# VH-VL binders against Mitochondrial intermembrane space cysteine motif-containing protein MIX23 (MIX23), part 42

Target 1, 196 residues: Mitochondrial intermembrane space cysteine motif-containing protein MIX23 (MIX23), of Saccharomyces cerevisiae (p38162)
Amino acid sequence: MVDNRRTFTAPQSLLETNLTFPNDEPSLTTITVTRERCVDPSLIDSFLRFLRHGSDDIIRQKLNNYRKGSINGKNKCKEFLKQELYPNWQIRNNIISFCEKEAAEMKNETDQQCGNNKKTTAEPLIDARIDPYAARERAEKQEAQYKDWTKVTEWVANNRKIEQILTSTTEGILRQNCEQNNDYLKEFTQFCKDNS
Key: E = the ipSAE of ESMFold2; O = the ipSAE of OpenDDE; V2 = 0.75 times the mean of E and O plus 0.25 times the DockQ between their complexes.

## First folded at step 22 (VH-VL; framework fv_namilumab)

Design C4 (from A5 with heavy chain D59E, light chain Q55E; at its last look DockQ between E and O 0.02; V2 from the best seeds 0.00; counts 0 for: pae O 7.1 > 2, placed apart)
Fold by ESMFold2, look of step 22:
Structure C4 (fold): chain C 196 residues (1-196), chain A 121 residues (1-121), chain B 107 residues (1-107)
Amino acid sequence: as target 1 above (196 residues)
Amino acid sequence: QVQLVQSGAEVKKPGASVKVSCKAFGYTFTSYYLHWVRQAPGQGLEWVGWIRPYSGNTEYAQKFQGRVTMTRDTSISTAYMELSRLRSDDTAVYYCARESYDILTGYFDSWGQGTMVTVSS
Amino acid sequence: DIQMTQSPSSVSASVGDRVTIACRASQSIRSYLNWYQQRPGKAPQLLIYDASSLESGVPSRFSGSGSGTDFTLTINSLQPEDFATYYCQQSYDYPWTFGGGTKLEIK
């Protein structure tokens, strides 16, 4: 199988903060995401927590810091969004999307091997009474092949839920502390397209 | 396994309102944006707007502002689109469509079967 | 708003033919272009996203290319099930917009 990989680096502004992060695992400033790490995601989880803790979790502090540094009365919300928040959101979304793509590829590979997409052919049946060990071994191999796909699919679903809760909470705070009528999700999407 | 099942066809008079439902199966309803797209008979596709089921946030195409309302009920994994002050040119099949997880790329990876709304005097 | 222009509006073709469909955006949309297939009386179905990425389960005879403003959908060795209407759609900026469609009919 070809092993896709992609490296992500935390935004520079986060790396220079003096905030204390949880001691669950060594601090990761970069991560290379692979299919193996999607299946066993402890390092990815640590990196996502690092990014979330240094942004959405402390957004009110971040907004206040930008206002204190204002020059000429410029709107500091827009500066914070484009320099810190949107880059952080982008990295997190890209990591989750990488693992989702790997899950889809794992399923496609297993389906092709098993012929699940073909109506005219089926795998030969093994009669368990003739060779019960061969039938059991084949069932165990098929279960093992889908086990990793299930793990990554569940991880992706869980992290999408987490991101949506965080993003919704942050959007509410932005509407309270910045422009109430701004569409922050649309603005974020355009930011990503402009910086793609 | 992902499936979007819409409510049945509707026949309405000009000036009335219609409310179309879209029930989601096989995925976490609150994790994806849902869009509504319509298609007049024999014509192309037209984007109406989206709803974010988690928060209830919406955005509508300018053409429909003031006449369309999108809502949802997360307890039954169902989204709704209501179009008011119907005109004959609102006659169309209305589809709900699920947006991909990667909002940066954006595409519709699953569609409902469509709901025909006919506005006839 | 970004206007999407599709050509041709219709094509008559035979099984086994190669067909190309063009889609042009009124401004650069980079690679944010998707292709859908719609059979009569059915909902659209995703074929290609991000200009050239083939959706899972879509036959490899379908391919997409292009970037910026000019995009192409190619169907190699046309099959009976491919007779449908095809739409391009940009996802670069809201409102998301579709091309006018290309109806592919049996010759």
Scores: ipSAE 0.109, ipTM 0.630, lowest interface PAE 5.6, mean pLDDT 84
Fold by OpenDDE, look of step 22:
Structure C4 (fold): chain C 196 residues (1-196), chain A 121 residues (1-121), chain B 107 residues (1-107)
Amino acid sequence: as target 1 above (196 residues)
Amino acid sequence: QVQLVQSGAEVKKPGASVKVSCKAFGYTFTSYYLHWVRQAPGQGLEWVGWIRPYSGNTEYAQKFQGRVTMTRDTSISTAYMELSRLRSDDTAVYYCARESYDILTGYFDSWGQGTMVTVSS
Amino acid sequence: DIQMTQSPSSVSASVGDRVTIACRASQSIRSYLNWYQQRPGKAPQLLIYDASSLESGVPSRFSGSGSGTDFTLTINSLQPEDFATYYCQQSYDYPWTFGGGTKLEIK
């Protein structure tokens, strides 16, 4: 069992902000993501909501915070993008990607287990007479694994969709408030490459 | 229903201090910024500052820096504004207001009923 | 500080009239402008946020428009309860500032 884990921390700019959040509860500033937490994504969801609200949901307000002290509004936008928005997007994408990878591994593991059960003539055919429940238990276990895989896969798909909507909406706002002709998604892609 | 209830009218002498309270009802007190806005008699509205009830962080208009202190008691969902070294021109109705926001900048979606502060010799 | 200038300072109108109030910012505030109504002896109430978004519960006869430096509040078919003072407010930069107000009086 590959014990994969990765720790993510909210961007410092988000932690230092004086912005309020709806239902401002002590929010997790750091999360360790594991396969188990992908299967039960309640904690991850809370963290993602925190990140999303701290950036995309209040993008206009955030942009305003960077307006103070700079003569050139374009420079302010660049600073906001590089220091706050893109890092936030990157963290969210990385979390989702982590679970996506785990889903792939889960599928592979389950498929291998199912395949090996067919090929390994050597596993003592637990004589159904000796343990009539063994075959059923194996089947149930496999079913449970596929169920978990499906759950994670669906979660990933849903969150990818959410991210697409958010980034698209935010890009529109950026075009309105920063540079109209800038390709922010391309810029973000480059940002991720540079910071990988 | 969101409701902000302020303390009663105050009469103070120049040089004194006044502390106005604003109690919040119908929402999570720590989830929204509270601002204070004042209005001199027959005049317009003037922004005083804001407080974040969750952290207690504040920002004041430069005009009031050094004289205004905003605080909160989260246990009773109450915000306070204290203004010291009162002058006659501090005579005004003081309002607390909740800031709401989404993807846009903030706006005041709820107001207290106002507290009249009169500074007279 | 961003200065907000409203015009006119006072306007007289009759029930059923169309009224337009202007608000100008000393610099661009994009769409970060809110409109409030204040009835005599009452606290201000939000009408419009983000230049053109109608607050929930506010009658549709109220509308806001504009961006940058010039904004307009329009009241179509004035009702008796609309006689009040109206304020614009920018939330683009701190300190937040208000216009001087426009008093709408009955003719």
Scores: ipSAE 0.023, ipTM 0.574, lowest interface PAE 7.1, mean pLDDT 87
ESMFold2 (binder alone), look of step 22: mean pLDDT 92; pTM 0.923

Design C5 (from A5 with heavy chain T105Q; at its last look DockQ between E and O 0.04; V2 from the best seeds 0.00; counts 0 for: pae O 11.2 > 2, placed apart)
Fold by ESMFold2, look of step 22:
Structure C5 (fold): chain C 196 residues (1-196), chain A 121 residues (1-121), chain B 107 residues (1-107)
Amino acid sequence: as target 1 above (196 residues)
Amino acid sequence: QVQLVQSGAEVKKPGASVKVSCKAFGYTFTSYYLHWVRQAPGQGLEWVGWIRPYSGNTDYAQKFQGRVTMTRDTSISTAYMELSRLRSDDTAVYYCARESYDILQGYFDSWGQGTMVTVSS
Amino acid sequence: DIQMTQSPSSVSASVGDRVTIACRASQSIRSYLNWYQQRPGKAPQLLIYDASSLQSGVPSRFSGSGSGTDFTLTINSLQPEDFATYYCQQSYDYPWTFGGGTKLEIK
């Protein structure tokens, strides 16, 4: 078994919004991502929706004052990007990448467990043909493991597509409201290198 | 409920340095830009610069570049402004001021009580 | 730098009067103009932001108007506590700059 985990915390700017619960329910401020949660991603999905809601989904509202006549001495649009937007994007990217790594490890582990080379080894005389209930149980477990790998792989692919669409849409809005000719996605890539 | 409390008055000689503190109460210190503004006796207000307590990033007015350093300690919700190579025309009341939450609106919605810095030989 | 010019530098008025203070920017600052009140011996306090929006707790006798380069602070029905110095401040571009101040004296 693999005991990989990573804890992610929502950016501080998001925690300071008017998003409060009237009945004192705990806010979704942190998540510990594990392989189990990658396979059953409802909590991860909720956390990603929270991050997206507090950034890309409200980006026009956050930028309206900038467009009306920006306070430009130190390029406040750049400061907003580095302090609020890019950290949010980075957390989402890192969560997806964690599950992508876990999917790769799941496949490697399952391949090893299934990977007797029929050409080079003799199987024990006590095998699936002698104990059919044990053989069925092993086959069902192996099928479930590949199903889990497939589920995580599909989740990763879907979320990377969602992120591409969201960040491309947000880049368009940034070009309209900040520096028109800036390459925000390349700047984000550099931000991630500087903050990894 | 929001309050900015500054350190006490300072008397310094030309060429020395001074460090003024500004402790924040009643709000999340890291969520707001904090600015420093000074006022020479009998004169108007002059912007010195800002610090973003979340990151420690700063920006200074050109006339203070190279002489001012703004820092913060987020564990005690306190910002600092250090001004070096003091001159007699640095004699002023130094205020810390909190910028509005919406970083694109840009106004000071809360001010410290001020710290008198006197530079005399 | 954006230069902010206030006029008059001083004004005398009686309780109950209407007072108008002008602020002019050296270039357009759109609506990014704030007004502060500084009572004697005290720190400045925000009155008006975004040219015309009253800060919470500011009496309705204060109003602001203008856009571009010319702005006005108006005090209707002057009260004894309004004796203070008033500063305009642009927040359009760094360095943020203040007007020279207008000292309001009660006759």
Scores: ipSAE 0.007, ipTM 0.465, lowest interface PAE 11.2, mean pLDDT 82
Fold by OpenDDE, look of step 22:
Structure C5 (fold): chain C 196 residues (1-196), chain A 121 residues (1-121), chain B 107 residues (1-107)
Amino acid sequence: as target 1 above (196 residues)
Amino acid sequence: QVQLVQSGAEVKKPGASVKVSCKAFGYTFTSYYLHWVRQAPGQGLEWVGWIRPYSGNTDYAQKFQGRVTMTRDTSISTAYMELSRLRSDDTAVYYCARESYDILQGYFDSWGQGTMVTVSS
Amino acid sequence: DIQMTQSPSSVSASVGDRVTIACRASQSIRSYLNWYQQRPGKAPQLLIYDASSLQSGVPSRFSGSGSGTDFTLTINSLQPEDFATYYCQQSYDYPWTFGGGTKLEIK
């Protein structure tokens, strides 16, 4: 069993903010993501909601705060993007990607178990005559694994969709409030490369 | 269905205190900010302050600082607004309102029925 | 504090009419503007948020427009239940502030 885990911490800018959030979310500032938590994503969902609310949901207010007292609003936008927004996006993407990877591994593991000839596995061939339930139990286990895989896969797909919507919407807001001709998604991609 | 139910009308003397309650139904009480807004008779709406039920944190309009205290009891999904050192111009209907928020900023999507507070000598 | 000014303070109209209410902010509030309807003896109700977004359940005859400092609430084809007082409210900065209200009366 692959025991992968990764710990994610909310951006410092989010933790230091005096901004109030309209929605009360659990104060999760750090989360350790595991396969199990991908399968039961309740905690991850809470953390993602926290991150999303702390950035995209209040982006207008954040931009306003950065622009206040600034002679050059464009520079402040850049600061906001690099210090707060893009790091937040990156963390969320990394979390989703972690679970995506786990889903892939889960599938591979399950497929391998199904494809492995009983003859090559060190596990003794259980004669159905001796244990008629053994085969069923194996099948049930495999089914459960595929069920978990499906659950994680669907969760990943849904969250990717959410992220796409949020980033697209946010980009629109950025274009309106910062630079109209800037490709923020491209910039974010570059940001991720630079900070990977 | 989201519903905010406020306590009944109050009549107070100048210098007294009043405490109005707002009980929330139909949603997770600790998931939304609650605001208080008042309206003097025949006048417009005036923002008093907000409370975060989850933490109990508050922020008040400067006009009411030192006189207003907002609290909550999460066990019964109830928020309270206490206004002290009452004066005649505090006579108003006081509303609690839930703040909803998305990417498009905050707004009051649900209101209590209002509590009339009358301050008279 | 951001001052919100509504105009007119009152307007008389008939059922079926088109009515426009203006709201001006003392400074730019971008799209941080909400509209509320208050019927006599009732609590305010949300109509429009973020300057132009229609609240769920609100009739489509209501619409909001504007950004920056100037905003407009439009009611197309007035219905009897639309005679009420309307308030704009900015959520751009604390303290949140309301316009003085516009009373829509039946002609």
Scores: ipSAE 0.006, ipTM 0.561, lowest interface PAE 11.2, mean pLDDT 87
ESMFold2 (binder alone), look of step 22: mean pLDDT 92; pTM 0.931

Design C6 (from A5 with heavy chain S55T; at its last look DockQ between E and O 0.02; V2 from the best seeds 0.00; counts 0 for: pae O 5.6 > 2, placed apart)
Fold by OpenDDE, look of step 22:
Order: C-alpha cells, then structure tokens, then sequence
Structure C6 (fold): chain C 196 residues (1-196), chain A 121 residues (1-121), chain B 107 residues (1-107)
C-alpha cells in the first residue's frame, strides 16, 4: 500500500489577485493530492479550475493589453511568463502527472494480484461451502480496482487534452502580443526542466 | 487606501551615492510591480526602472545601468533605489510608482510624494 | 526608444473651455498610452490608461482617444483644479517613455 501524496500551492500571483470566482467553487489555495483524490477527482478538478481560471482564462481576456518588450531582452512578457504563467502551467501538469503515475501503479498492483491468483494453485481452496461469497468478493474487488484504474486513466487523458488546448491557444495569443517568432511551448518545456 | 511614502530630501556631492526608500501602505506589497520615475527641475518625466517585489527581479533603463540598484524589503513593504556615481544632471525629484496588477497592463495608478535629490559641489 | 511628442507644449484657457492635447508616438504603440496630470509641487496622477479608459475617481470631463501613433486628451468644461501639466506615457515597449508635457495655464 503505497501512501503517495504531494501538496501543491497556487502561485502567489494568483493568490494576490482580486479574482472573483463563482460562489459554488471552493476557495482552495493548497491541495494535497493522493491516489484516493485521483480516483475521486472532485477536489482536484476544483483546484485545476481555479488555476486555469486565474491564468489562461484571464490571460485570454487581457493579453490584448500585453506590452511588448525590447528585442534585447527587456521584455515584460518574459518576466510574466517565467514568474506567473509557466509556474501555473507546471503546477497543473505536475498534478496530472501525479495521477498518471498513480494510475500506472494501480494497474500494476491489480495485474500482479490477478497474476498471482492464477499461479498460486496452493491458495487454499476456500471451500465454497465454508464461504460461498469469498470468490465473488475477490472478483468484485478486482473489478472495482480496474474500474478505479480506468476512471483515473480517463481523467488523466481528458485533462491532458484540456491542457493541450489551453496551452496551444495561449501560445497563439502570446505570439500575437509578445514575440511573434518565439516558441513558447519549447520555452515552457525548458522552464520545467530548469525548475524540476 | 493605497499610499506610497518616500524618504526625505537628499543633498549629495558629485561621485557620491544616494539611496531613496519607498514604503507601501494599503495593499499587498509583493503583488505589484514598483517603478521609479524621476523629474529634473522644470523638466519632464523619465523612467528609471522597475522592480518586482515578490521576486526582487529588476529591469533598468539603459541610461542607468551600472549605476542604479533597486531592492526591496518585503518584511516592511519597502522598496529602495540606489543611484551611484552621482552627477549634477542627476538632480531631480525621484518618484516611486505602483504599476496596476492584472497582467502587467502598464500604467501607474499610485505615486509616492517624491524625493528631491540635489547633487551639487 | 519610442519618442513621445506632445503638442502644444503650453496652452492657455479659461474655466469652462474645451481643451485638447495631442500626443504622438514615433511608432505604433497600439493603445498602450496613459495620461497623467501633475499639479504644481505634486506627484503625477493617473487620468487615462489604455488610451481611453478613465481611471476610477477621475471626472468624466476627461477623455482619451486614439490608437497607433496619434492620441488625444480632451478636457471638457475646464475647471479651476485642471490647470496643471499633463503627460502622455507609452507602455508598449521598454524603456517606457513620456511626452514632454503640456502645461495648461489659466488665461
């Protein structure tokens, strides 16, 4: 039973803003992600929505007002990207990656359990007469585990898709408002490497 | 109410250094970029540079590079501008100004009262 | 650097007058232009940001217009407290630069 957990905190820039969020959205500034929370991603989803709204959604609205910096590197966009946008993206990616890793582990654990049940001819034949439900319970448990795995896997895939759309859209807007020839996704990749 | 309060007037000799302070009130100091702008007597406004209090990152006008240093103390919500190797043409009122915060829209919504720096032999 | 040119450098007007101040950029700055008012012996104060957006608390008699290279500050029905120096400022590219100022004097 691997008790993996990781705590994520929203970027300071987001916390310092007077952004208004729908009243039904929890005001989460910090989240501890666990396998259980990946399986039931309601809280994670709320946190991701908070991050996305505080970055990409607002950026889409405001990037038309972005200022170009000088070609020589005195670019205010660069400062914003490195200190505000990329950190936000990185946090979201890290959360999704955490659940992705958990999904992989869940699959491995379940596969091992199923494989071991096939190899251990020596499992005491729980006499169906003694516990007629034991076999069914085991099967149900396995089925439940695979169900959870599938759920997390699908959640990860969906969120990866969302992130791809958001970053792609934002990149397009950044090119229009900051540096037209800059590869922001490449820059972000490098950012993640530098800050991993 | 947002308020920027600057240190008092300074009189310096050529070649000396001056350090002006700007203390912020009424808002989260680390949430806003802070700029410095100066104004020579009877002249217009000149941008000196900016500091991001949250990180301490700075950017200076080329004219002042190598002579200006902007710093901050977040514990007391205070920014500092130090100008070295002073000369007569550095005589000016120096202002700190807060830049509006959303996605760095680029306007000064609050100003300090200014600090007069006089450089004379 | 982007040069900002204001015209006129000075203007005399009377209370109740309509006054127009022009600001021109040496290159396109989109709408990234701000207007400030500076009263004698005081720090500048923001009037207009993003070419035409009125700062909160600023009287509606102030308005800004323009995009690209040509911008205008208009004061409708001049009030006694409006006699001051006005500056345009571009925030399109660093270094940020100001116009030379327009001094509005009482006639």
Amino acid sequence: as target 1 above (196 residues)
Amino acid sequence: QVQLVQSGAEVKKPGASVKVSCKAFGYTFTSYYLHWVRQAPGQGLEWVGWIRPYTGNTDYAQKFQGRVTMTRDTSISTAYMELSRLRSDDTAVYYCARESYDILTGYFDSWGQGTMVTVSS
Amino acid sequence: DIQMTQSPSSVSASVGDRVTIACRASQSIRSYLNWYQQRPGKAPQLLIYDASSLQSGVPSRFSGSGSGTDFTLTINSLQPEDFATYYCQQSYDYPWTFGGGTKLEIK
Scores: ipSAE 0.034, ipTM 0.590, lowest interface PAE 5.6, mean pLDDT 87
Fold by ESMFold2, look of step 22:
Structure C6 (fold): chain C 196 residues (1-196), chain A 121 residues (1-121), chain B 107 residues (1-107)
Amino acid sequence: as target 1 above (196 residues)
Amino acid sequence: QVQLVQSGAEVKKPGASVKVSCKAFGYTFTSYYLHWVRQAPGQGLEWVGWIRPYTGNTDYAQKFQGRVTMTRDTSISTAYMELSRLRSDDTAVYYCARESYDILTGYFDSWGQGTMVTVSS
Amino acid sequence: DIQMTQSPSSVSASVGDRVTIACRASQSIRSYLNWYQQRPGKAPQLLIYDASSLQSGVPSRFSGSGSGTDFTLTINSLQPEDFATYYCQQSYDYPWTFGGGTKLEIK
């Protein structure tokens, strides 16, 4: 098994925001995402909630604060997007995509194990007759692997739905308060290419 | 389940226009970009452009700029591509394709069945 | 525009064979490379995205590799349903572009 991991750090603007955080753990401002954490996602969920709370959830307040910091009014939305919103979106989407890729790898690994066993041509019942504990252990292991895969897949689907709702709401607010004819998702995609 | 259903085949004369429809099922139409891709008989795939159904925003490949118009009607979850001033080398199957939700990368995770547009004298 | 060059343009193979298809970009596209399968008379279907990620429901005999400018699709233990045309596609920069295709035929 490959021990894939990736470390994410909250954007600087969020680190300087006066938000109340449960436990001042260094991991909350920085998280290392692993397959195990995708299966048991309590820390990832806490980190995502932190990122969402410090951006999309308070976007109207954030836009108003950026207006106060802009002397000529030019590019104040652009500054907010590039300095705060897009980096935050990027981190959240990278985390979800990491777990999505881990789920795909989990499935591939389990399928290869099952595929290799197909070539034995032995009857499943005869294996249980010879060693009933070994047959039971294989069945339990296979079930556990697919249970973990299912859990990560469901987590990914749920979080992509949450991101869709947040992104749609945020884009509506941006169109009302910033450039109406700009395509913020395609602009975000370009930001990610420029900053990866 | 996600499905994109396109309008039927069209036969047109050079200089005419064609409008192809793509109706979306099984997902929130306004949450995804929709692209149009064409394939001339026996040839490869060519990107035409995208539309964002939520906003109506579009972007077109340079060679189609000025001849293609992409629109949508969100009340019936349907996108349209209209190609004007048709010529014989516009003969192709035109596909609509849904872009992935994964905004870190772009790929087409669902395709319509295709609409054959034939342009001949 | 980013040009995608695909080779070979066609290949004849037998069931059980291993087939490798190459795709080269005219400039670095990092991992923004997707692979599609198109069976005769049907729309393309996604096989692999982001260079090496297998789409849900795609058999594990398909794999993708590469980054930068050089990419490979590998089909292990070819099956009768795999005889189709395969396209690579870059999603790094607009216009998104496709390779010319590789037609995989039964020998």
Scores: ipSAE 0.375, ipTM 0.738, lowest interface PAE 3.7, mean pLDDT 85
ESMFold2 (binder alone), look of step 22: mean pLDDT 92; pTM 0.932

Design C7 (from A5 with heavy chain Y101W; at its last look DockQ between E and O 0.04; V2 from the best seeds 0.00; counts 0 for: pae O 10.1 > 2, placed apart)
Fold by ESMFold2, look of step 22:
Structure C7 (fold): chain C 196 residues (1-196), chain A 121 residues (1-121), chain B 107 residues (1-107)
Amino acid sequence: as target 1 above (196 residues)
Amino acid sequence: QVQLVQSGAEVKKPGASVKVSCKAFGYTFTSYYLHWVRQAPGQGLEWVGWIRPYSGNTDYAQKFQGRVTMTRDTSISTAYMELSRLRSDDTAVYYCARESWDILTGYFDSWGQGTMVTVSS
Amino acid sequence: DIQMTQSPSSVSASVGDRVTIACRASQSIRSYLNWYQQRPGKAPQLLIYDASSLQSGVPSRFSGSGSGTDFTLTINSLQPEDFATYYCQQSYDYPWTFGGGTKLEIK
């Protein structure tokens, strides 16, 4: 039996900063994401808020701090992107994609068990005269599985909308404070290919 | 239901320009990259370039740089590709195609129906 | 630019046959390889992305495999609707490039 899981750790630069969560929630520096945590996403949500708070939410402050630390006149935007922003974006994207994959597998598993237009000869038979609670329990289990699938699917959609808004806002700030004609999202994809 | 609907066929003379449109339905137009791919009669597929509707950023295959311009109007969810200084070897079906949301994997998950552009004197 | 070499350029087969189409990249593209089907007069349609992942609604008789430079598309138990042209495409680096296509014809 193999449980799907994946462990993520906040980028080192974020681990070394003194940040507080806006709503007094405890911070996580690492998380193991599982199907169960996708269904009940409170820990994942806390971790994503931590990552977002330490990057996109305070990007102007982050860019200013890199500029003030320069002693050789180097362009510091590229260093900030590669050391802090792109690793942060990558972790958030990978977490959301993990849960999306789990949602797809949930649906496939439940659809197989339902056998609506395909019957397997191995499918268990339930006789209500022998065990009336087994028939109701099976129906309730299938209903719960589709509710879980729906919950994870909606969570994925909502978080992808949040990510699009954050990355678009961040790109605007980067164009204003760094290179105007760069496509930072395509640059991010190259970073991920180089670091995977 | 995701759908990309392109403008109709065009016949042009060499040296002219053509502008093909691609209207998006059933998804948030500004959340996805849109690509243009062409196919000469009886030939394979050739990538022309992409546009990011949110920003208007573009990138073109070197072969088309200086002749192609990709734009969009986000208020009507429509992308455009304009090809100038047309030659007979630009005769092709031009497709718009939507890139996957997860750009780390990158694939075309939806295609327009194609627009035939014929260039002849 | 990454050159994609697709073979064979055409193949004749009968309904029920198993068909394998090869695609080779001029350098490693890891798993950034997609497969499309194009029926005559129609736009291409995605079959497989990321080398081996089936797109939603694609029949299970289609499968993809490979990594690095060598990839295959396999069609098991060929059906009448599968007679079309198949293209591989890399998405590892720009410009994104396609294989030359494989025409699958009824014999």
Scores: ipSAE 0.388, ipTM 0.725, lowest interface PAE 3.5, mean pLDDT 85
Fold by OpenDDE, look of step 22:
Structure C7 (fold): chain C 196 residues (1-196), chain A 121 residues (1-121), chain B 107 residues (1-107)
Amino acid sequence: as target 1 above (196 residues)
Amino acid sequence: QVQLVQSGAEVKKPGASVKVSCKAFGYTFTSYYLHWVRQAPGQGLEWVGWIRPYSGNTDYAQKFQGRVTMTRDTSISTAYMELSRLRSDDTAVYYCARESWDILTGYFDSWGQGTMVTVSS
Amino acid sequence: DIQMTQSPSSVSASVGDRVTIACRASQSIRSYLNWYQQRPGKAPQLLIYDASSLQSGVPSRFSGSGSGTDFTLTINSLQPEDFATYYCQQSYDYPWTFGGGTKLEIK
């Protein structure tokens, strides 16, 4: 079993903020993501909600705070993007990507197990006569694995959709409040490359 | 089913304090912000403040700062609003309301039945 | 503070009528506007959130529209239970503020 895990920490800007969040999510500032936590995403969901609220949900307030006292509002926008918004987006994307990768691995592992059961002459064909339940148990196990894979896959798809909505909405807000002609998504892509 | 149940009507004299309770049912109490909104007789709705039950953090409308205190007891899923130095214009129905949100928006999706507070000499 | 202005303050209509209530914000609140219905002697109930999203369980005859500063609540084919007071509320900035209300009465 590939024990894959990755730890994510909320951006420092979220940790230092006195901003309140609409949902009383446990103030998880750090999360270790594992395959098991992708399968049961309750904790990850809480963390993602925390991140989302700390950036996209309160972006208006954040932008207003950055504008206050600034002679050059454009520069403040850039600072907000690079120090707070893009790092937050990146973390969320990385978490989702982690689970996406795990889903792919789960699929591969399960497929291999199903395939090997047909080819590997070496595992004693548990003679159905000796253990009539062995085949059923294997099938049940495989079914359970595929079920988990499906759950993670659906979770990933749903969260990707949410992220698309949030980033699109946020981009609109940025265009209205910062630079209208800036391609913020392209800028974010570059940000991720630079900070990968 | 989400339900907010408030304490009964109160009659107070000017200068006194009143403490209204709001007990939450049908959901995780510490997962949602609670707000208080009041409504004077025959008048509109006025936002008083919010409390985060999880942490106990609060924010009050400037009008009520120094006179209002919002608290909670998580063990019994109950929020409290105390208003001190009562005056006649504090006479109103006080509501607790749960805040929900969708992406960027917040709204009150559940309300208590209201508590009438009457301040009279 | 963001001021919310509703118009009209009162409106008389008959069952089956179409009614429109306006809400204006003193500054742009984007789509951060909610509509509530309050029946006499009852607590407010959410109708519309985010300017146009219908709350679950609310009849489809209710609809909201608008963005920025101007918003509209529309009730198509009024039912007897719709005679109530309606409030708009902005959640764009604190303090949250309500419109003055629109009382919908039976003609």
Scores: ipSAE 0.005, ipTM 0.564, lowest interface PAE 10.1, mean pLDDT 87
ESMFold2 (binder alone), look of step 22: mean pLDDT 92; pTM 0.933

